# VHH binders against tRNA(Ile)-lysidine synthase (tilS): the designs that were tried, part 5

Target 1, 344 residues: tRNA(Ile)-lysidine synthase (tilS), of Thermosynechococcus vestitus (q8dih2)
Amino acid sequence: MWGIHHARLHTTLKTQQWLPLGSRILIALSGGQDSVCLTRLLLDLQPHWQWSLVAVHCDHRWRADSTANANFVQQLAQKWHLPCEVVSAPDLPKTEAAARSWRYQVFESVAKALDCTHVVTAHTQSDRAESLLLHLLRGTSPDGLATLLPSRSLGAIQLVRPLLGMTRAQTAAFCQAYGLPIWQDETNHNLEYRRNRLRLELIPYLQQHFNPNVEEALAQTAELLASDRAYFEAEVERLAPTVLREHPPALDRLRLREFPLALQRRLIQCFLRQHLKRGLNFRVIEAVRALMTTGNGSQTASLPGGQHLRVCGRWIELVRPMPPPPAPVPPDPGERSPPPSPLY

## First folded at step 1 (VHH)

Design B17 (framework vhh_gocatamig_d2)
Fold by ESMFold2-Fast, scan of step 1:
Structure B17 (fold): chain B 344 residues (1-344), chain A 121 residues (1-121)
Amino acid sequence: as target 1 above (344 residues)
Amino acid sequence: EVQLVESGGGLVQPGGSLTLSCAASGSIFSEYALAWYRQAPGKKRELVAGISSEGSTVYMDSVKGRFTISRDNAKNSVYLQMNSLRAEDTAVYYCAKFDYPLGWTDSYDYWGQGTLVTVSS
């Protein structure tokens, strides 16, 4: 059955070419409402796009019910005549970062083994809004707010998020409208997780009291910031060889002066990322930028790792700390009288 | 740029019927997916019914069997036939065009001004 969300997704895929005709696509199928909605939409669109579809389920083995979840996913895939690979996690730290890293490694590995060109995940407009708001509340630059792109490279394959135009409420309604079985993950209701608190408390509050379309508004902001970031990253890559010197590491301050403020900051940031292990922030970038117009020999305060930058004519040079001088030898235990002369 | 204008709202008794109309400007109307949303006082805006460019429809559970969405591409219009109206259907009803990828802004061109439906005796 071809509904409004089928038509919308089909039109988007025609315009954006995220999932070309004939592609072999790996679907990340967790069994939750979003991944079930995604899978049903792609199965329904498959005849129009001549795709080969295969699913992968990542079993993290964190919960007693994880085996039941994997069984549910396999039964659903079987009912839908969809090939499905189940991959079980090794012993991992029970953190989102470790789980995410492992899932993406699995996606790339399974896609390579099955000759898939694309992997699709069920991130929604609601996920994008949640991620932007979470990053904003933690404190970040505009670049840090650019989150959940519709498509990006994942190693040799392309990662695509076809559901970014749908809210979680819409994916729930879709699953109910089409009678789709879903796996209920009770961790989604645990308010100890900060993301769940945003989802279950803050975003509903914002919808009720500020903007009923807040999820769309936040997601659009993330999209605009992502486009701006991509543009600046491309420009920095093009311009860096004309501004940055590798040996000894330095910035060409005459060239830097030719660029707008935003590009000056990004070129300085590019240089600093190559040489500082941590502590890169607005204050440090501005301290370096101040050297563009100061006299010869001017320096920054000490930066992370004991390094500093110094003006040397045309160049702002990175100066690394001198190795400490050799420690003085310990003082002698005591002055002793010279030994007696040898016997004749 | 698409302009949407809703009409057909009004006061109706419980159990009564209304037909809402949404007129759009634009030469590619037949390519659009279109939907009716509603917003009741103190509640968020919710999807009531949608229709694809190919005529496939979706409805929220509480209106299934009571409401029917349809389109007329020759008139650049989409309609919502509402039967067996209940007090809970009282809301401002909006016509909207779906646009993707996520647009630069949710402009008034994609959302009409709304038409008020009051179900009361």
Scores: ipSAE 0.000, ipTM 0.107, lowest interface PAE 20.3, mean pLDDT 79

Design B18 (framework vhh_h_nbbcii10_fgla)
Fold by ESMFold2-Fast, scan of step 1:
Structure B18 (fold): chain B 344 residues (1-344), chain A 128 residues (1-128)
Amino acid sequence: as target 1 above (344 residues)
Amino acid sequence: QVQLVESGGGLVQPGGSLRLSCAASGFTFSDYSSYALGWFRQAPGQGLEAVAAISGSGGSTYYADSVKGRFTISRDNSKNTLYLQMNSLRAEDTAVYYCAADFGSLYYPTDSREYDYWGQGTLVTVSS
């Protein structure tokens, strides 16, 4: 039956064009409530979008019941007449980050093998709110707060998150209302994971004492930050050729002064990323910005890699230390050319 | 950004009345607006059902057979607000009510797939 979440998702897909008509889509199906909700919604929308749908289940082998989980997913996919690939991890992931990295590698590999153009994951509005809070509490730039984009590149394919408009409570209610079988993940209650503590303790506290709609508010903030980041990335790409010189590497400080502060910082960051392997931070960007108005010959302190920036008239030039000349190797005193033959 | 915000829901006894409001922002109503507006509802365990719709001109309205004669849809372009006056309420009217806007060229679509924007919904409970 067609519900409000079908209607909302259908409308979003029309306006945003995340999953074009006729696309071959790989669905990440863990068997949990979010992925089951996602799969049911896409199956119900499929006739209107003429998609080809395939599921993939990533078996991490973390638990004794991982085989039972994979069997559950396979049975559900069969009931729904949905082709399903099950991929088992060759080595047990030791961290959440390692597990996530492996899953994304599997998505790209399976999509390539099956000629899928898009992969969809079941990240929700609640996931986005959790990620924003986690990054904010850890400390990050505004760009780092723009978490869980609705669509991004994953190698040659597109990664899309259709459920970003639904909370975890809404996906649970959807599964209950539609009588959908779900696999219960006992690790969702393990408080040793920082994200679970945020979800089970902090978010409820914020909902009770500050704002019942905090998940939506945080997710909207992440969306606005993502839009701002996209705008600045496009603008930097357009402006960089007018400000950055490649050979020798330099920034045009007269041109740079014409731009608003935010663009100055991003253009400097763009330049530094091309030449520094690591260690970009607010302090380094501000040190370079200071060179926009200083006298000729002014320079930064040593930057990562032993290089620095120095003012040369119009330009802020990147100065790299010259590699030391090869040390002279004394010749082997036991090996000398024989004396010249007396040939005239 | 386009936003629709419903209000006016709540608990009411059978035979009672409620007026739902939908405040629109990010676009404006006008006497010659082409934006169709509608009300949909979803009761527990049921699908999304079209309740009422009104054309951009306000000259054409639609009502589901289950609500004809009891519900009245109207729009106030000066307040940028859509209304649903609900009279003679029945237990079967219990549902979450959603406001929707269509920016297409259709007069007043009854198919939820035609609508471009949706509100968060407001709960109406008809119970003694």
Scores: ipSAE 0.321, ipTM 0.756, lowest interface PAE 4.8, mean pLDDT 84

Design B19 (framework vhh_h_nbbcii10_fgla)
Fold by ESMFold2-Fast, scan of step 1:
Structure B19 (fold): chain B 344 residues (1-344), chain A 126 residues (1-126)
Amino acid sequence: as target 1 above (344 residues)
Amino acid sequence: QVQLVESGGGLVQPGGSLRLSCAASGRTFSYDSSYALGWFRQAPGQGLEAVAAISWSGGSTYYADSVKGRFTISRDNSKNTLYLQMNSLRAEDTAVYYCAAELYPSYDSLGQYDYWGQGTLVTVSS
């Protein structure tokens, strides 16, 4: 039976073309309410879209009940006549970054093995709002605020987030209304995780004292910033060859002066990302930008690896430490050089 | 950004009346638009049901058999607002009511609507 969320998702998929007719789709199924909601919605829409659906469950093995969770997911998938692959983690660092990298690696591998063109994850509007706040509170560029895009490349396949139009409250209500079994994960209540604290304490505070629709407002802000980022990324790609020199690495400071401030910063950032592994931040970008108007020979403070940038006429050049000079080779002790002539 | 916001829901006794409003932000109801506007509802434990629809000119309307003669759909293009006047309300009318806009109208096609509101709850009980 189709409800309002089926209708909304169907409309969004038609207008956005995220999951084309006939696609083979890998569904990330954790067993939590969001992934169960996503899976049920896609199963219900499947006949209209002629999709082939298969689920994958990533067992991180962090908790004693992780095997029970995997069994729950397999039983649910079997009940829904949905093929399901379970992949267990090797011994990974117990960090969100390591877990995320591993999950995406699994998605790509499993999708390739099963000939899937798309993988879908159950990120919601609430997740997008949380990510925006976390990035804002840590301090970031506008690009860092544009998070959890509805669709992006993941190697040769597309990663899609169909639930970005639903809040976590709406996915909970959906699961309740349709009588869907869900797996309760106790780590979602652990306040030692910053995201959980933001979800359980800060966002409710903001809803009560500032804006009851704050999740939607933040998610919409992230979406607007994502479109702005896409525009600037396209412009930087077009302009970089006219400003950046690869050998030796340099920025054309006369050309940079022709661009608006936002493009100046983004072109400098593009250059720095090609040559620095870390240490890229607002202060470094502004230090480089200051070199656009300084005298010849002006330079930045040392960057990672002992590198710095220095003005050389038209160019802001990347200067690396000189390799150690080879040890001087003394003259062959068996070879006699004649002494200088005292006569003439 | 275009947004549809419903209002006017609430608790009403059987036989009573309510008027629902749907305000469109960032989009005007113009005569050169090929869209229809409609009301849908979803009762607890039930699927989404088309209730009423009205053409961009206001010259054509659709009503579900269950509400025909009791509900009236109308629009005020100067205020960018869609209305649903609900009379002789029954317990079976209890539902969350959604407004929706369709660019290429087929009136009661659930899958064709391009914009949806967040919904407003109507409870009919004594």
Scores: ipSAE 0.000, ipTM 0.413, lowest interface PAE 13.1, mean pLDDT 81

Design B2 (framework vhh_h_nbbcii10_fgla)
Fold by ESMFold2-Fast, scan of step 1:
Structure B2 (fold): chain B 344 residues (1-344), chain A 128 residues (1-128)
Amino acid sequence: as target 1 above (344 residues)
Amino acid sequence: QVQLVESGGGLVQPGGSLRLSCAASGFTFSDYSSYALGWFRQAPGQGLEAVAAISGSGGSTYYADSVKGRFTISRDNSKNTLYLQMNSLRAEDTAVYYCAAGPYDLWSGYTPSEYDYWGQGTLVTVSS
């Protein structure tokens, strides 16, 4: 029985081609309302798309009830005639970031083992709004605000987020309307986590006092910033060969001056990312940009790895520490002096 | 790019009337009249139900048996607007009403899978 969310998702999939006809899809099924909503929607759309569907449940073992949660997911999958893999964490994750990293490694590994072309996660419009606010409050570039893309590469497979058009309130209503069993996670009420505080306190405040549609507004901002980021990435790829020199690594500062500020910063960032393993930030980019108009021999402070950038005429060159010359090899003790030339 | 926005919903007593409107934008190089348009509704705890549909020219209309004789669908292609006139409203008409646009002639009937664009919905509550 199709509802409005079935119809909207079906239309989006026809237009965007995120999950092509006949694809083998791995569904991340946590047992929470969002993942249950996602799974039911995909199962209901499956006949129209000829997909092969399989679920994966990542058991982090963080909670005493994690085994009960895994059993709940397996029972639900069985009732829905959906194959389901349960993968347990070998070590207890120390942070949310570590848990997320492990989950994505599992998705890629399981997808490869089962020959899946796509993995889907149940991130919602509410998640996107929350992520944008968290990044904004921490301080970030516009690129950092382009959170939770609808589709991206994950190794050799595609990661897709079909629920980005639905709020958490809508996924809850969907589960209730369709009588879907869900697993309640009490950690969603723990205010020690900044994301939960934002979700339970800040966003409701904003909805009540500023804009009842704030989640949609923030998610749309993230969407627009994502498209702007894609445009700049393509433009940088086109322009980089005209500005960047590979051997020795350098930026053409005369050419760089011709570009608008936004492109100057992105071309510098492109160059630095090729040569720095970490530590790239606004301050470093601005330090390099300052070299576009300084005198010959001007340089930046030391960057990660003991490197710096220095002006050499037209070029801003990456200067790496020279390895010390190898110690002189002592003369071979077996080497004999040749006899003197014979006299007349 | 195509956007459909419904309006005109609200609270009405049994036996009352409401007129829903759906304003369309973003048909840049496509003629608005090239699309068949429809109204769907979803009641609490129910699936999406086709209510009425109208051909691109306005010459053909279809109605669900539950609303036939009470509801009238119409369109104004000069204003890019679709209408649903709802008369003799009943408690069972309580639902969120959605505007949808699809292929010119809707050959296979009026099912949700055939529509390409959907509005956000407008709530109609029929209650004392």
Scores: ipSAE 0.428, ipTM 0.807, lowest interface PAE 3.5, mean pLDDT 85

Design B20 (framework vhh_7nfr_2)
Fold by ESMFold2-Fast, scan of step 1:
Structure B20 (fold): chain B 344 residues (1-344), chain A 123 residues (1-123)
Amino acid sequence: as target 1 above (344 residues)
Amino acid sequence: QVQLQESGGGLVQPGGSLRLSCAASGFTFSSYEMSWVRQAPGEGREWVSSISYSGDYTYYADSVKGRFTIARDNVKNTLYLLMDSLKSDDTAVYYCAKHPDYWLSGTEYFDYWGQGTQVTVSS
C-alpha cells in the first residue's frame, strides 16, 4: 500500500530532482531501522522511477556481533532481491570521525565500481535536529548549523539523504507497520555519548515542555540556514575577484566597505581560508573587519603561522614572517659556469 | 474531547467536483497534521491526502494527485478536501483523521477519526 511516507518522498523527489528517473543508486544499508525504512521506501518507489538499486553494508568490525549484522543485512537484501556489497573495515579507531571518513570512502569506491550515480544514506529529521542542537550548544557560526544537507556532491557522485523529512519515531513506526525486520545495534547507546544524551533525554524534554514539533522546527531551521549559506557562497564566489588580490595576498578595504556586514564577514572569511589552515573564528574575522576603517599601518595581532594583516593604503595585506634566505642550490653536476665573455 | 465532523459528501457524476469539510474541536488544531482517508465498499482504508500543521506542505496518494487539493483554515479549525475530475473509483466514505503526534503519520496510527461522509460518483 502507498502510504503517507511513500507519497511525501515521491513528491519531494519530483520537486527537488535528487534521484532522477533511471538512476543507479547505491543504498547504505546498516540494518538499523532507519536504513531498512529507507531501503523499503526506495524499493516500493522503484517502479515509478525505474531506478537500479544496489545496497552496500559497511562492516566496522567494532563488535563480536558485527559479522552477524552483516549476515542479517545480506539475508534481508537476498529476500528483497537487492544486490548487496559487504565491505569490511581495516583496523579503524573506534571513533565516529574515523568511521564516517571510511564509510564515505567506501561509498565512492563501490559506486565507481558499480557505475552508480547516487548514494543514499538514512539520515533522518531527528539526526538533523540532533546535529543542529549539538553544534549550537558547542558554539558555531550560522554556516555550521546548516549541517546534513539533503543533497551534496561526494566526489564524482551525488550523496542524497531522502529520509530528512522523517523522524526516527516515524521510521520505527514505518518498520512496525510494514513488518520489517531490523537489527538492534547496542552501540547506539554508547558510541555517540553526547548525541545519545540529546536523543534520549534533551529532545524528549523539549518535546514535552516546549514544542512537540521541536525536531521538525530544528530541521527546518537547518534547511533555511543551508539555503542562506548556498546563496552567500555563490555571492562570495562572484564578488571575491573584485575584493581579493592574490599577489601579494590582500583585501581591498574600500571595496569591502561598500558591502553589507554579512558579505564583508564572508569575503574576509574566504580570504582567510585561502591563507590560514586553522584559527578561523568570529574574533579573527572581526579583527580584520576593524581594519577597514583604521589608519594606515594598523594591524591585527599575530595569527596562526606568525602571520598578521596590516593596512597599506587601500589594501589590508597579509604579512608573513620573513622567510630565512633560501639555502644555496647545489649546482647541477652536468652544468658548469659559462666561460667569461671576451673583453673589448 | 476531540471531535471531527465531516460534511460535503454526496452523489456526483463522473468528471464532477465536490468540496469536503471537517470541523475540528477539542484540541489545538493548528498544532497537528491532518489527513483524509477513504474506504470504498468491500475494501480496506486508503490514505488519500495529508497537510502539515502550518499548511505549507501537502501530500497526496498517487491515485488522486493532480485531481484533489487538501487545505486547512487554522482560524476556523477546518480541514478541506477539494475533489476535481471525480471518477467512479473515488466512490467511498471519506474520513477526517487527526495525527496523534507529529512523528506518527501512518494511517494505522491516527488517534481520532470523524464519522465519515459518503461520496458516490455515478451516472
Scores: ipSAE 0.000, ipTM 0.205, lowest interface PAE 18.8, mean pLDDT 82

Design B3 (framework vhh_h_nbbcii10_fgla)
Fold by ESMFold2-Fast, scan of step 1:
Structure B3 (fold): chain B 344 residues (1-344), chain A 128 residues (1-128)
Amino acid sequence: as target 1 above (344 residues)
Amino acid sequence: QVQLVESGGGLVQPGGSLRLSCAASGFTFSSEDDYALGWFRQAPGQGLEAVAAISGSGDYTYYADSVKGRFTISRDNSKNTLYLQMNSLRAEDTAVYYCAADYRGLYDSFTPNEYDYWGQGTLVTVSS
């Protein structure tokens, strides 16, 4: 029995081709309302798409009730005749970043083992809005605001987020309407303090006092920024061979001058990312851009790793620090000191 | 950007009437059956139900048995607007009503999986 969310998701999948007919799909099933909503939608759509569906549950082992959560997920999957793999975490730091990194490693590993071509996660429009606000408040570039893409590569498989068109309120209403059991995990406030504040206090405040559709508005902003980012990435890929030289590494400053500011910055960023392990930031990009109009021999301050950029004619060349002089070559062990001449 | 925006919903007593409107932007209503347009509804605790559909030419219409003789679907191509005139409303008509468009035109059936564009919905409550 299809509801409006089945119909909308089906239309999106037809248009975007994110989960092709006959695909073998790994579903990330935490047991929370969003993942239960996702799983039910995909199960209901499965006959039209001829998918093979498998669930994976990542047991973080952070809480005494984690085993009960895993059991709940297994029982639900069994009731739905859905194969389900449960993977338990090793001892890892109790941080959001460590947990997320581990989950994605599990998704890739399990998908490879089961020949899944796609993995789906239950990120919602509400998650996208929360992520945008978190990045904005901590300070970031426009590219950093393009959070939670609908699909991306994850190793050799494709990661897809089918619920980005639904709010958390809509997934809750869906679960209630379809009588779906959900696991009410107590959020560890120590691990997600800022996100919990946004979710429980700030977003409701904004909905009540500014815009009841604020989650949709923020998610649409993230989507527009993502499309702008994709455009610039494609344009940089097209233009890089005309501006970047590999040996010795350099930027063509005469060519670079011909481009609009945004492309100048992105081409410089592309060049620097190939040669800097870390420390790439606005200041470094602007220091390099300043070299486009300076005299021959002008250079940047030292960059991470002791490198710097210097003007050499038409080129802004990457100058690497000279390697330390080689250790003195050990004397040849076969060479004998001459004996002293006999005294006469 | 294709967008469908419904309006005209609200609270009405049994036996009353309402007219729903659906304003389309991002594409033009043509008379050449390029787009089938229709109304779906979802009542509390139920699935999405087809209510009425009309072909691009306006020559072919579909009505669910539960609304035949009470509801009338129409389109105004000059205003790029779809209408649903609802008469003799019953408590069972209480639902969120959705406007939908299918770029392939109207065929033998009117099922949700055939529709490519959906509005946000408008609530119709029929209560005594």
Scores: ipSAE 0.237, ipTM 0.721, lowest interface PAE 5.9, mean pLDDT 84

Design B4 (framework vhh_h_nbbcii10_fgla)
Fold by ESMFold2-Fast, scan of step 1:
Structure B4 (fold): chain B 344 residues (1-344), chain A 128 residues (1-128)
Amino acid sequence: as target 1 above (344 residues)
Amino acid sequence: QVQLVESGGGLVQPGGSLRLSCAASGRTFSYDSSYALGWFRQAPGQGLEAVAAISWSGGSTYYADSVKGRFTISRDNSKNTLYLQMNSLRAEDTAVYYCAASPFYDLTSYSEAEYDYWGQGTLVTVSS
């Protein structure tokens, strides 16, 4: 039986072409209200879209009740006549980032094994707003603020987030209205507690005193930042060959000066990421940018790995540490180890 | 792109009357009023129910059996506004009312699946 959220999602799917007719879709089903809401919506829309649906549950083994959660998910899937794969982590994830990375590896692996073209996750508009605020409060760069896209590639398959148009309050109301069983997740994880404070305290405060639609406003800001990031990434890829020299590694500082500040910084970052393995920061990028207008022979302070950048006429060249001096002269030619066996 | 904004909801006593309005905006609707427009409602614990719909010209209308004779749908294309006049209201009319637009301007379908633009909803409570 269709409600307003079925109708809205159906319209979005027609307009955006995220989940084509006849697709085989892998649903990430944690058992929480958001994933249960997503699964019920897709099951109800399935006749119109002729999808093949299969669920996957990632058991992180973080809590003593994780087995009970997996059993709950399997029983719900069986009740809904939905095939469900349960994958348990071989090692306990040490961070939320490690857990997320493992989940996405599982999604890609299971999708490949079951010939799924798409995987869907239950990220909501509230998740997007929360992520934006958490990144902003931690002082992350603009690139870090634009991470939840409605659709993106995940290896050879497509990752889609159909619930980005719904708040967590709406998914809760949906589950209650349709009498859906949900797994109540209680957690002692530090990052989840910080997110819980944001969700239960800060966002309600902002809704009451500043903007009732703050979650939508924040999610729209994240969407705009994601679009801007994609534009700059494509532009940098197009311009890099005109500014970057591969052998020896260098930046063309005359050409670089022709670009707006934002592109200068991103082209410098692109160059540095190709040659430095550790994370870059604002100070390093600005130090390199300062070399665009300094005299010949000017250089940066030592960068991670003992490297530095130096002005050589037109070029800002990457200077690597000198190799260690050659080994001392070998002993008298008559005093050598016997050669290794020719058969070994 | 079309944006729909409902207004006129509220608390009313049984037997009372209420008029809902839906203001439509957006480049496509401002230049092309050929959309069919409709009202849907969702009561607590129930699914989405089609209430009334009107073709682009106003020459064709649809009414659910539960509201026929009590509700009147109308549109003013010069103001880009849809109306629902609700008379003889009953407790069973309590629901969130949604304005919706369909590119099937001749009312080819009354199904919620055929409506591409939806408002945020306005609550109507019929209670003493």
Scores: ipSAE 0.044, ipTM 0.645, lowest interface PAE 8.2, mean pLDDT 83

Design B5 (framework vhh_h_nbbcii10_fgla)
Fold by ESMFold2-Fast, scan of step 1:
Structure B5 (fold): chain B 344 residues (1-344), chain A 126 residues (1-126)
Amino acid sequence: as target 1 above (344 residues)
Amino acid sequence: QVQLVESGGGLVQPGGSLRLSCAASGFTFSSEDDYALGWFRQAPGQGLEAVAAISGSGDYTYYADSVKGRFTISRDNSKNTLYLQMNSLRAEDTAVYYCAATDFWSGLPSSEYDYWGQGTLVTVSS
């Protein structure tokens, strides 16, 4: 049966054009309720959109139950006549950042191999609300508040999050109503994890005492912040050619002075991002911004890679370490003077 | 404002030990796995190399094969500080060591660390 969530998603996709008619779509299928809900919705909408659908399951192999989870996903995909690729990562470092990076590398690789133009993940409105609260409570940078865009580039493909209009309670109710099997993860109830405490204690408290629609309200705030970030990113892209020089790499400090503080910081970040693979932080940006008004020859401390920035007239130039000159060639043994006789 | 400040680098003889510290401000360490902290190094004329990493909970750690059994990563959430205990140091460990942090839920899918210290030089020489 085509329910309210099918209708709402269909209307959203039609209006926003996130998943065009006839697209080949890779679905990230973990087996949890959100990914199962996403997959069922897309399968039900598939005839109306002429999509080609393929699932991918990332088996991190670092959990004892990972094989059982992969088997569950394969059986579900087979029941739904959905092609499913299972990719395992035996040698990944045991950090969340490394696991996330590997998953997105897998998404891009599998999508390219199967000619998929889009990959979809099951992030919900609840995930967006939780992320915003977590960032606010942690005190991260303002850029950290712009969480979970509905659609963005992932290399040459598009990453889309179709479930951002549904709460986790709604995805649970959907799975229950449609009799969908889901993979249970007991860590979802462990209150030692801050996200679980936020989800199981704080958000219910806020719903009861402040706003029953708090998840929607917080997610809308995250959306507005993300839109503001996108505007600044587009503005930076437009302005960068007037401020950034590629050869040799430099920032035009005279032109930077013409811009508001927010754009100065973002243009500096844009420049640094092109030359530092990592290491962009507020302090580094502010150190570079300080060079806009300092005297000729002023420079930053060493950055990752042994690089630094130095003022040269109107330019803040990136200085890369130069290999040391070759050691002097010692004179031929036959041409060396004998060692001097001792004075004592 | 997120700031990471390394300390503890210096000159040490082969076989010696050093403990590097990374004090974080503008970012509070927690017991959650929704972020990661790590140590990276860059030797002269070489690229950036991952040395060790630890999850927010402390339950997950990574070590490069070249340092496994010699280096230990740890953290003290009450002091908001990350540590790297370096034992049995060798000349090949000579590098600038960087402290780095990443926010798992920043909305970016990249594994690239978002915050970095200025680095601290470790020289292993007799």
Scores: ipSAE 0.000, ipTM 0.137, lowest interface PAE 19.5, mean pLDDT 79

